# VH-VL binders against B9 domain-containing protein 2 (B9d2), part 3

Target 1, 175 residues: B9 domain-containing protein 2 (B9d2), of Mus musculus (Mouse) (q3uk10)
Amino acid sequence: MAEVHVIGQIIGATGFSESSLFCKWGIHTGAAWKLLSGVREGQTQVDTPQIGDMAYWSHPIDLHFATKGLQGWPRLHLQVWSQDSFGRCQLAGYGFCHVPSSPGTHQLDCPTWRPLGSWREQLARAFVGGGPQLLHADTIYSGADRYRLHTAAGGTVHLGIGLLLRHFDRYGVEC

## First folded at step 1 (VH-VL)

Design D5 (framework fv_disitamab)
Fold by ESMFold2-Fast, scan of step 1:
Structure D5 (fold): chain C 175 residues (1-175), chain A 123 residues (1-123), chain B 105 residues (1-105)
Amino acid sequence: as target 1 above (175 residues)
Amino acid sequence: EVQLVQSGAEVKKPGATVKISCKVSGYTFTDYYIHWVQQAPGKGLEWMGRVDPEDGKTYYNQKFKDKATITADKSTDTAYMELSSLRSEDTAVYFCATVEGSGSYYTDAFDIWGQGTLVTVSS
Amino acid sequence: DIQMTQSPSSVSASVGDRVTITCKASQGISSYVAWYQQKPGKAPKLLIYAASSLQSGVPSRFSGSGSGTDFTLTISSLQPEDFATYYCQQYNSYTFGGGTKVEIK
């Protein structure tokens, strides 16, 4: 088995017009990957920017995986939620990015997109009814109705991700 | 194509032993666990156990630990599930399944299933 | 060990109906929940993984929700091909729910 440490933070977000923002995140891997420490998903605190359009979370990510192979390399899925002045929460954007496969520290910009129409309304209802679930961005492009789905560009989530690899000589990856 | 192909239906007498095969193709056999699931006639799904094809290490549902033996053969890319001391209660369809998780959708759920093998125990 | 309690055991429905199936875990399992559809004589088919993520090729009328201990599968507008048995599963240690048969009314 090889080991992968993903250490870093969700720094913040830009390009959102909402007054208060928080981020739900999840890390998804193939079946050969086992989480040894950390959690596969989480949520940042709410940040209300006072200057500019930047929200700051500095939310830590510290994950330790064991894997049987390189298939199913980790990808990070993100949902940015806004809280209006009345305390109501609305989805502001979906995004995803692949965890880099090279060792070291990486700065990532994860563009988001947001659904338009009934999908947005369904997600708002889900939040009121019991809290929204983390949704995979790629699900919006699958299935029979992909051509009927409308999206708009959202803001960008900024991440600093460090990667440490151990015992990868069998899989053609050098540390 | 990724697929799991199981051996054909078996009819056995009480007290006999049966061994079901699950042949893997389309991915590296040693990269993923092979799981076994039992479904009695008209009943639900019940997980039996899994094998790691790389080292042969198994993990069983306690209900099946004294009934089932799960193995893997790397030379033939085939997993096996053996049932001993068969009783009428062992009559069921047995499925093998894996979680491959490759491509654009990464999952930890059972996304690839064998077609199932019916084992009938009759006197 | 983790128990998965699924309800209802069966539901009679008509084409066009909204169908809701629930599943409760005996302990917190985050989002490590899958939903499967099984038709008579066939292997189960994965519909939903990670509690709410739609499997590729599965129609958008299927959706999953929930986290922690309470999970729901919803079929927004039942189609003729959706009459089947549905199972939830937690995949920390692989426990299935008891199943829900969706039958023609």
Scores: ipSAE 0.006, ipTM 0.480, lowest interface PAE 12.4, mean pLDDT 79

Design D6 (framework fv_disitamab)
Fold by ESMFold2-Fast, scan of step 1:
Structure D6 (fold): chain C 175 residues (1-175), chain A 122 residues (1-122), chain B 105 residues (1-105)
Amino acid sequence: as target 1 above (175 residues)
Amino acid sequence: EVQLVQSGAEVKKPGATVKISCKVSGYTFTDYNIHWVQQAPGKGLEWMGRVNPESGETYYNQKFKDKATITADKSTDTAYMELSSLRSEDTAVYFCARDHYGDYEVNWFDPWGQGTLVTVSS
Amino acid sequence: DIQMTQSPSSVSASVGDRVTITCKASQDISTWVAWYQQKPGKAPKLLIYAASTLQSGVPSRFSGSGSGTDFTLTISSLQPEDFATYYCQQADSFTFGGGTKVEIK
């Protein structure tokens, strides 16, 4: 059985025009993966960036998995929420990224999309499995100015992820 | 023990409105979404929508968007589902269910409420 | 819309038999499938999630397999308490299969 340690942080976000921001996250894996320690989900504190500035969370992630194969490699799912001055929350962005498969420290940028009204369910479908379905997200905003498309769909979450692998030499991965 | 307890059966006339409650206990209400699922007599399960109790944000199955209104009251740890303009085809058992993970796009349901039968007849 | 096609719609089996139920998604849903058991007059109970992970407290005779578009629930040795209807669910936009009624002979 191979082991994967994922140690890092959700650093922050850029490209959001919304006020106070926080991030909900969860790790999703295939059926062959078992969580040995850590928590599968969490939420950052709220950070209020100035217009055009980066929101900072420095939220820790520390997960230890066991797996018998490379299929179903871990994916991080992210929801960026905005909170107004009255404490009301609304979704600012939604995205996912794969945990790196190479040992060492990695900097990741995770683009987000913000579904509108009933389109939220359509975009949820597009994010699971990724690939060609991600191109269909752009169609929802087709015909709009590029600036409008970018702000509606375009905030990015930044992560620093360290990866430690054990017993992966049996799967063709250099540890 | 984690529990979802729903309000009792309702009998309504066509055109009426009904509001079903789902009271939760044994966990922090704001940490998990509450979903609503319809099961017509002798039929299968159909997802209606969900609410995030922390934010108040809702997501609906397009089929139910104009029929159902889902809300949550943090002060009483209770989720609600209101059906408007009732028709005979709305006769069904309605279940509330908690997601397994908190407010993620990929989810499954555990635990479930016991179900509430809504009968619409003239 | 993602459709989940479940088969068979019903099956009759004896105690001790191996029962298999299949579910086909209209598009790739990775491993994001759950299986539920529903007994008459009761709420559904989660059996399997992420295609093959057994829910805590569920007997080991239940197992799930598959990825992409084809998924299977297996009961290795049917017991009298397994009389029920079983549903698959894709976990992205929450579409359920049509259900399979397992009748014990």
Scores: ipSAE 0.000, ipTM 0.474, lowest interface PAE 13.6, mean pLDDT 78

Design D7 (from D6 with heavy chain R98T H100S Y101R G102Y D103S E105G V106Y N107E W108P P111Y; framework fv_disitamab)
Fold by ESMFold2-Fast, scan of step 1:
Order: sequence, then C-alpha cells, then structure tokens
Structure D7 (fold): chain C 175 residues (1-175), chain A 122 residues (1-122), chain B 105 residues (1-105)
Amino acid sequence: as target 1 above (175 residues)
Amino acid sequence: EVQLVQSGAEVKKPGATVKISCKVSGYTFTDYNIHWVQQAPGKGLEWMGRVNPESGETYYNQKFKDKATITADKSTDTAYMELSSLRSEDTAVYFCATDSRYSYGYEPFDYWGQGTLVTVSS
Amino acid sequence: DIQMTQSPSSVSASVGDRVTITCKASQDISTWVAWYQQKPGKAPKLLIYAASTLQSGVPSRFSGSGSGTDFTLTISSLQPEDFATYYCQQADSFTFGGGTKVEIK
C-alpha cells in the first residue's frame, strides 16, 4: 500500500478587490484513496489586506492518504469569500488545483473565477453548507454554455504544498 | 483507479445505426459529466456533446444534434452514444471523456476512454 | 460560437529544442484554455488547464501562458516521447484547435 502525505499551507490570495477575505477548502480524491489522518475540508480565518491587495492566511493543511494506485490523485477545491462590516458573506472566487505528484515542496498558484450578477447570489447559496449543494451548483452551470458568460477571472490563491511519498512498491513485490 | 472503457470497433453499412458504450469505474458515476469527441481519420478532435449522468440532461454541438443521441445509465455506470443514418463521413474514432464538475470555468477532460473506431463502408 | 485558431499546423524539431505552439480565440475567453497531447492510436492526454496550470504527473518542461485571446504552449527541451500532436481547447463550449504535429526533422 502506497502512502501520500500532503503537508502545507494556504498562504494567501492576490488580485481580489474585496476588503476582508477568507477561504473555504476541500480535498477530493478517487475511490481508491483512503484518508488515514487529517480532515477533508476546512476554512481559514478572515484577513483584511494591509499592504497592496494581498490577503494572508497561513492556514495549515496536513493530510495522510493510503492509495492502491495513482488514478484519482488528490485535488484541492477553493472558495474565496468576502465578509462585510455586518458579517455578511459573498463568494469572491472559486477555483481548484491538483496536489503535486512530485516529492518535495511546491508553490502553487490557483486561479479563481467569480460569478457575476444573479449567478453570484445563486452560486453563493449553492456552495454554502457542503457537498450536495456544491454538486447542485455544478449541475446548473454545466447545463448551458451561456451561463459561463456570467463569470469573470478572479484573484489567485497561493499555496505552499509539501508532498511525501512512502511505500510506493509494486503489487506483490516486497522491498 | 479511474477508468473509462469503451466498446469495441464496429463496421457498419450506410443507413445503419451504431451505439457505443463507455463504462465508468473508479469514481461515483454521477459526479462527472461524460463528453463525446469525434476524430475523423487523419483529422483533429471535435466535441460532439455531453450528458450529466445525475440529471440525464444533455448538451450537443449543433453539428451533431440530429445525428447523435447521448444517454447515461446509472444502474450500470455506463454512458452511450448512438449515431443514426450512418454515412461514410461518420467514419471516425469516437472517444468518451470526463470533466471535473467541481471546476466550473475550467472543466478539463482529465480522463479519456481508449476510443472506438466506427467504419462505415459498403 | 468561439473559434480556436492553432498554429503552426506542424513543426519539425530535434530532441533538446524549444517548441512553441500558439492558439488564438475568436473572442475573450479569460483563462478558459486546456492543452492536450495525442500520440498515434492513443486517446488525448491532458497537459495544462486554466491556461497555465500543469496537470498532475505532467513533466515541468511543459508550460502554458496567456489570457484573453492569445495562448501559448511551450516545451522547453523536447524529449523523444514528446513527438505527438498537440491540441488547445477552450472550456466554454469545448472547441478544439486544429492541432499541431510535432515531428522529427
């Protein structure tokens, strides 16, 4: 059985026009992957950029997986949210990135897209509260090419991800 | 391990109908769209359409709207693409592929079937 | 109704060469571009998505750039296994470019 440790952090974000930002994240894998330790989802604290347009979170990610194969490699989903002075939240950007497959430390830039107009409000409702709502949101958008015209390029989320691989041996061959 | 396994090569006569399958394993069938792509001999890739396996909703390239019927069967984790009224110009390799339903606006075709050759000849 | 114009149609290259392939969209598609590699008799393989994000398991010699209407795929140092046909694709309605065949000189 091969093991994969994903140890890193969501560093921060640039290119967002909103004042106070936080990030919700989730990790998705194929069916052959089992999470041995860690949690599949989380949320950063809110940060208000002090310098330029960069928000800093330094939010840790520490995940340990067992897998029977390399298919269904882990993918990180990210939602950047803004919070106003009354505590109301709006989706600022959505994106995803693949966890690197090479051992060592990696810096990743995850570009986001942002919904516009009424689709911003509809998608924000769909992404609140987890997986079933996320699938529903994806379903409504995949139904028509024209819905993509109601999005714009968003900011970028920056991550530092370390990858450690153990026991990547061939089936039935002991090292 | 994610796999898309397509049915075998077909040889058909003009006017016939062909239905090719794409069996999915290694992930929840309803989590990702299934797309179909045509590649004529020596030519490039052309998107035909897709099905959402959860809802059964389809979306087609207008070029293929009256030629192809795309369906999904949740009980067998299998998507299908049927071509009607076959002509020699339909001779091509047909691929199925998945996208990532959670990555709106990017939706890369991250897994592909091996392809099915359909030959239409007299 | 978005057209993708890919150039060149073919390029002759040697191992170690830097290869650049371009793709032009008929309208602004932000960063909604993916790049695929296809070898004879095989299905395409995803290399890059979101214009510049490298797919897991793809060698670092591949890189993508661009936004709006102009996009580029670069292979920094061509390897023997890289002789293949490459396709760009816009992600809004899944239109592919015409392909670029990278062949031995």
Scores: ipSAE 0.000, ipTM 0.473, lowest interface PAE 13.1, mean pLDDT 78

Design D8 (framework fv_disitamab)
Fold by ESMFold2-Fast, scan of step 1:
Structure D8 (fold): chain C 175 residues (1-175), chain A 124 residues (1-124), chain B 105 residues (1-105)
Amino acid sequence: as target 1 above (175 residues)
Amino acid sequence: EVQLVQSGAEVKKPGATVKISCKVSGYTFTDYNIHWVQQAPGKGLEWMGRVNPESGETYYNQKFKDKATITADKSTDTAYMELSSLRSEDTAVYFCATGPEYYYDSSGLGMDVWGQGTLVTVSS
Amino acid sequence: DIQMTQSPSSVSASVGDRVTITCKASQDISTWVAWYQQKPGKAPKLLIYAASTLQSGVPSRFSGSGSGTDFTLTISSLQPEDFATYYCQQADSFTFGGGTKVEIK
């Protein structure tokens, strides 16, 4: 049994034209991965940038997993939402990134993309669960059907993620 | 097809505890949240809480956090809702239902599969 | 906590009538609203999610609209099987509206 500790934070976001932003997140793993501590999903507070276009959340992520192998390595899924001065919420971008597989501290930039029109609700359903729905979401994001699916490039979410590994010598992992 | 099957009706005395089960079939138990909803006689629906079967994480309506305990058992594909210190006000039909994960809930997805309901009667 | 105010509490209607039910959120919830139908002795049935998206298998006479704080469920031509109680629900923290009973005139 190997152990993976994912620790860090969702730092913030840049490149969004919307004023007040928050982020919903979830972590997806293969079926052989067991969460020993932490939560698989969460939501940041709302931040309204004062300097530049960067929204700051400093939202902590602290997850401890047990796994029997390297298949199904963790992925982080992100939804960036905007809230206007009247409290009205609107989706600003979707994104995902792979948790680094190398030990140590990593700074990640996760590009997002924005669905246009009625595609928003279809994409929300595609992000439910860890099966074919997740692969479908990846296909939508790929841009193969960009004109049909009506998507646009969004802002970027910035993360600082640390990775600690135990009992990975048998997999040839170097610390 | 996807089904949620609940345990049968219960009649309890004040002060007792009751535990209701919700057995899942037709999909992967850990893919969707299981919600619990109370409906008092002649009244509307009231959300009680939900469990993420993958993580075991629970979220409660503040009204029910000291009354209800929601759990999930992966080995039997069954969710549970336990009510403690029963009072006459707890007499209701209790439903389990499945819907989107918390992360996706605010995208407007509804609870699309429901159990048949379990009547709990608290009699004097 | 987000309050959902549903109106009317009841409506008397005839087959063929257009029925509208409204739901008001205490704060902006974008399109995070679902609508349910419940018949006596039965579990609720999902009709609409994301304010306006019709659930698979639900007849096209049902439609939803709205965003922000004001939402509407419309039945364009009431059928005998549509006499039931209807509930709105916000999806952020799953608060239900008080319900609307659609009953025979």
Scores: ipSAE 0.000, ipTM 0.467, lowest interface PAE 13.3, mean pLDDT 78

Design D9 (from D6 with heavy chain D99L H100E Y101D G102T D103V Y104T E105T V106Y N107G W108Y P111L; framework fv_disitamab)
Fold by ESMFold2-Fast, scan of step 1:
Structure D9 (fold): chain C 175 residues (1-175), chain A 122 residues (1-122), chain B 105 residues (1-105)
Amino acid sequence: as target 1 above (175 residues)
Amino acid sequence: EVQLVQSGAEVKKPGATVKISCKVSGYTFTDYNIHWVQQAPGKGLEWMGRVNPESGETYYNQKFKDKATITADKSTDTAYMELSSLRSEDTAVYFCARLEDTVTTYGYFDLWGQGTLVTVSS
Amino acid sequence: DIQMTQSPSSVSASVGDRVTITCKASQDISTWVAWYQQKPGKAPKLLIYAASTLQSGVPSRFSGSGSGTDFTLTISSLQPEDFATYYCQQADSFTFGGGTKVEIK
């Protein structure tokens, strides 16, 4: 069985006009992937950037997977939320990026999509028990409203991801 | 192994209800939305709706929103689809399917149940 | 909702033939198209997703192309096991094309 270590951090975000940002994240893999250590989802602290500055989180990611093949390579789902001075939250952007497939340290820029119109209100109703839940990606892209018509380009989330592969030469990837 | 296993064939009379199950194994039930697809005899595929197993949120094809009720039970890793007020036109094979998705490259059905034949006859 | 018009509804072909199936969306759907193969009495099998990405385990003779509103599935050299019905599917509102039955001549 091949092993994949994903070690890094969600560094921060740029291009958001909202104040007080935090990020919820989840890792999605195909069925042949087993998480040996780490957690599949998490949430950053809240950061309040100055106008034009980067929001900083430096949130660690440390995941160890075992896999029988290359199908269902890991991808990271990201939700950027804003929090007002009264503690009310709204979704500022949603995005995803694939974990790099080559060994070493990688810098990733994950563009987000900004919800528009009534679609923003639908996503706001995902709050349960006072906090947001990580939504399945198809929740925002299915439906009569047609995802593409209700989104715009949003800010970008920046990640530093290290990838270590073990026993992957058995699957045609060199370490 | 990773699979979706559906309940067996049903024969119902007009006006009855039927509830079809789709049992998930080999992956975390709450990681994927479960969709339902109808195929009438000799006809093509028609999407009916889906459920988010984590939240219980549903979304339906307008054609089926008054006919079908889709639910999920996290305690048994099972999705359900109930058809009410059955008519002969509801005779079809019903499939459950797992959606693999992305916000930038929309979803596709990578895993399907074997199908459940529902026959409505008097 | 977005309509998917698939053509032809059927095609008669011989082993070794190149078969092309087209699918037209009523609105721009980027690359949000998947293709499925269905044999009689069986569930559909995923062939291609994101318009052109081949599913693991699917033979390389299958290929997909297109973006926007026009999409194509191509079988470069038809094999006996490829006689089946093929469906396109768009992901925005999950509509399927009407299907194309590939039949032996």
Scores: ipSAE 0.005, ipTM 0.492, lowest interface PAE 11.2, mean pLDDT 80

Design G1 (framework fv_greziprubart)
Fold by ESMFold2-Fast, scan of step 1:
Structure G1 (fold): chain C 175 residues (1-175), chain A 125 residues (1-125), chain B 112 residues (1-112)
Amino acid sequence: as target 1 above (175 residues)
Amino acid sequence: EMQLVESGGGLVQPGGSLRLSCAASGFTFSDYYMQWVRQAPGKGPEWVGLTRNKANSYTTQYAASVKGRFTISRDDSKNSVYLQMNSLKTEDTAVYYCARDLYYDSSGYEYFDYWGQGVLVTVSS
Amino acid sequence: DIVMTQSPLSLPVTPGEPASISCRSSQSLLHSSGYNYIDWYLQKPGQSPQLLIYLGSNRASGVPDRFSGSGSGTDFTLKISRVEAEDVGVYFCMQALQTPYTFGQGTKLEIK
């Protein structure tokens, strides 16, 4: 049984025109992966940068997994939301990035895409009640040729991710 | 105000070619997928094909009845979409519409929220 | 390809009375998201088609409350609660679940 420890933070975001931004996140893994400690999803505090400036969250992530193989390697799913003065929220960007497979500290820039038109309404329905809910994202990442998305380039989320591997050499895997 | 203005229709002989244009105004054209739909006299509409936006690499899809003969292209700098029709058959006689595709989701759903006025293409000897 | 079948093909209605149009698909239009991927369009004489209903039951912007869509899976209905003279035209259903997108034959609504 190999072990994977993912330690890092969601630093912030640039390239968003909206005010008062926060980020919902989730880790998705294959069925053979078991979370030993930490939580699979969470949400940052709200940050209100000046228009065009960086939003800062410095939100920690700390996850410990057990796995029997390399299939279903972890990926991080991100949703950037804006909040108006009345507390109403709208989706500003959606993205994903793969957790690095090499040990050490990595800096990642995760580009987001923003849904357009009624696609925004459908995506919002998939995320009812808060938290990252991947009902439509699973279909997007399945590679189905019949699925079509009205999207535009969004802002970028910045992350610092550390990776620590244990007991990988027992299964012929490089540590 | 949103507009789609079509041009390029007319009478052509079987085996001939024709190029249709559709010029858009009043919305951010480059963000939207564009559709071509035709309607033969006295019949219902038939989907012809589509072009996606820049974020989806301008990919195209076609109905089997026109694949290999028709080509869809777009020029975002001119806010225009085009339908190049080659090897025309009498069965291609129809009013041709361009339409804006507002609504997509991960399941492949779409709806045509705005249609141009249509241009008549008659293929006859 | 998915085949869409409408009935009736001709529908004479007295103003103020209700009207109902049926549309059947050769396979289910219900997606795992819970939505039925069917749209309804109206083509008035001499005009381009215009959107009435999308995703089975959602009215498009500017469409009066008297129009409603219902159904699930393979059997769908467009209802007009009180027909007005301006509602004359040909109504089409379209499946948007998969390419090629396919339309019904049309239902011509006429005032008696």
Scores: ipSAE 0.000, ipTM 0.468, lowest interface PAE 14.2, mean pLDDT 79

Design G10 (framework fv_greziprubart)
Fold by ESMFold2-Fast, scan of step 1:
Structure G10 (fold): chain C 175 residues (1-175), chain A 125 residues (1-125), chain B 112 residues (1-112)
Amino acid sequence: as target 1 above (175 residues)
Amino acid sequence: EMQLVESGGGLVQPGGSLRLSCAASGFTFTDHYMQWVRQAPGKGPEWVGLIRNKANSYTTQYAASVKGRFTISRDDSKNSVYLQMNSLKTEDTAVYYCARDTGYSSSWYEGMDVWGQGVLVTVSS
Amino acid sequence: DIVMTQSPLSLPVTPGEPASISCRSSQSLLYSNGYNYIDWYLQKPGQSPQLLIYLGSYRASGVPDRFSGSGSGTDFTLKISRVEAEDVGVYFCMQGLETPLTFGQGTKLEIK
């Protein structure tokens, strides 16, 4: 069995216009990976940028895995949420980044993006012109036929990830 | 184990209608965009259409060849996606696959990583 | 519509040897977020397509590490470092940048 230690932090985020930000995160691995210590998901505190667009969390990540091979190398998934002055929360961005496969300390930038439109906006569009039968929601929603152009680019999440590998040569596994 | 199982295929006359069902198990169905892809005998895959998840208001898109004739819908309470096919043509003869799109709840495109077994639709007189 | 063109269409390979398949798109698949929206699928005889690579270079869960994807913009490559008998089938590239999603014409890999 080879072992992988992922030690680091979700530093913060830039490029978000929203007033207060927090991040939900989770780790995804293939079936041959076993989490020996740590938690597979978590959430940062809320940070409100006073000046500029940098939100700081310094949220620690400390994960210890065992694996039988390189298949299904770990990935982080990220959801950045905003909170207005009244405490209402809405999604500001989704993102993914792969955990580096090289030992050492890595600085990662994870771009995010979010879906355009909400159930409220779809309901409003569906009733424009006096009723649902007068308006086809999917014709209005898309606008363009680019698969990902119906999502808005979000900000970027910044991470500092350290990677320590053990027993990789014993199993013929190497990153 | 993650699975998609299609049903509802068969032989139908030109101009007829047919409804395909695709039942999901082993994953959180409501988080995923769902795709329909078909493959005519001896040909490669051809995209038919997609339906987005609840967070994207179940919006749909279709290939030009089926737009106005086919409708995609879903019922998250039944973990199922459907393809209603109307005004069928001989050119619609194919094996029809449903596939899940986008892993997790992210807008990150992770490809179509789970596919059904396919169901044959034959449009012939 | 984005047109996807594969080469070769027929690929006989000796077991244990490497194999390479090329895919060209009629327009750039590099999106503003820095990712190339191209996937690679394998269809084994009598089976549904299965995902090998997504977003140009990321290996799908459960896919052997002998499969790798590379390229950016309009020119992409799928490589198999050591072909095994189980790799027989038709390989397809697909663009996921815009609707309609479009597939290449396929490359049939056969053991010599």
Scores: ipSAE 0.015, ipTM 0.537, lowest interface PAE 7.7, mean pLDDT 79

Design G11 (framework fv_greziprubart)
Fold by ESMFold2-Fast, scan of step 1:
Structure G11 (fold): chain C 175 residues (1-175), chain A 124 residues (1-124), chain B 112 residues (1-112)
Amino acid sequence: as target 1 above (175 residues)
Amino acid sequence: EMQLVESGGGLVQPGGSLRLSCAASGFTFTDHYMQWVRQAPGKGPEWVGLIRNKANSYTTQYAASVKGRFTISRDDSKNSVYLQMNSLKTEDTAVYYCARHEGIVGATDYFDLWGQGVLVTVSS
Amino acid sequence: DIVMTQSPLSLPVTPGEPASISCRSSQSLLYSNGYNYIDWYLQKPGQSPQLLIYLGSYRASGVPDRFSGSGSGTDFTLKISRVEAEDVGVYFCMQGLETPLTFGQGTKLEIK
């Protein structure tokens, strides 16, 4: 079996105006991928950025997969949440990025988008099996489907992801 | 293994009708929007239409060239999507593909899984 | 309808050399969420199209690193850093921003 180690961290985020931020994340793979160690989802600590400063989490990600092929390559879903002084949480941004497929260390900037209005509640309800998932705009509103989801550009989540591949030459994969 | 298998193609006369089926396996079919795309001989792909999932009340959209003549439906209990084609024209001759719709929140439509295609020939 | 225009339509390349395909849209594909709603597909002879790149720059599962997508707004590029014999086929861009979904004319990549 080919093995993929994803080792890195969710470094932090910039461009968010909210007072206290944390990030929920989930890793999604095809059905042929087996997680040998690590956890498919997690949550950072809350960090309070200064005006114009980066929110820092330095949250570790250490995942070890076995796979028979390249289908279903890992992808990361990110939700940035804000927490007020009373502990109430609101979605500040949603992001999506792929784990790089080349070996080595990579720095990724994952842009987020922010739902406007009452769609924040519907997005929270779409959190299935404990983890975030890809959503189509139409899953958030119903009826005639004449209107597109109104979103705004959010902040950016910064990640440092290391990728180590083993036994990939046995499957015709060039590393 | 995830796959889509189309069936129901063939030769029909102009003005005739034909129903295509697409059987899905290896994934949770009920959660996905499904798309139909066709490709006329020697030409590039042309979008035909889509059908949304149960959460979006199975709503449909169609390309102008087929609107009013084609109907997309699905049966989640059979993991299948269908394309009913009425009032067929010679211009409808094409290989018809079933494709799985995948997206991200926003106005997104892309096809991450395609069937093998089924040939429909409309000729006298 | 959004019109997608590809260039070149025919692209002969020597194995191991880079290749580049351009796709231009009649209106911006950059949505308010910060993503460009453009995808790239490869159709090998006798086969169905397969997804290479989605949302401008993200590689589909199983697609090798030699493929990359770039651009924003109305001008997009698919690059192959080192062309291999298995890359032969017709490449199509598609906009996913609004219905009707529309494809480019296609670029036929051939080994010379």
Scores: ipSAE 0.006, ipTM 0.519, lowest interface PAE 10.9, mean pLDDT 79

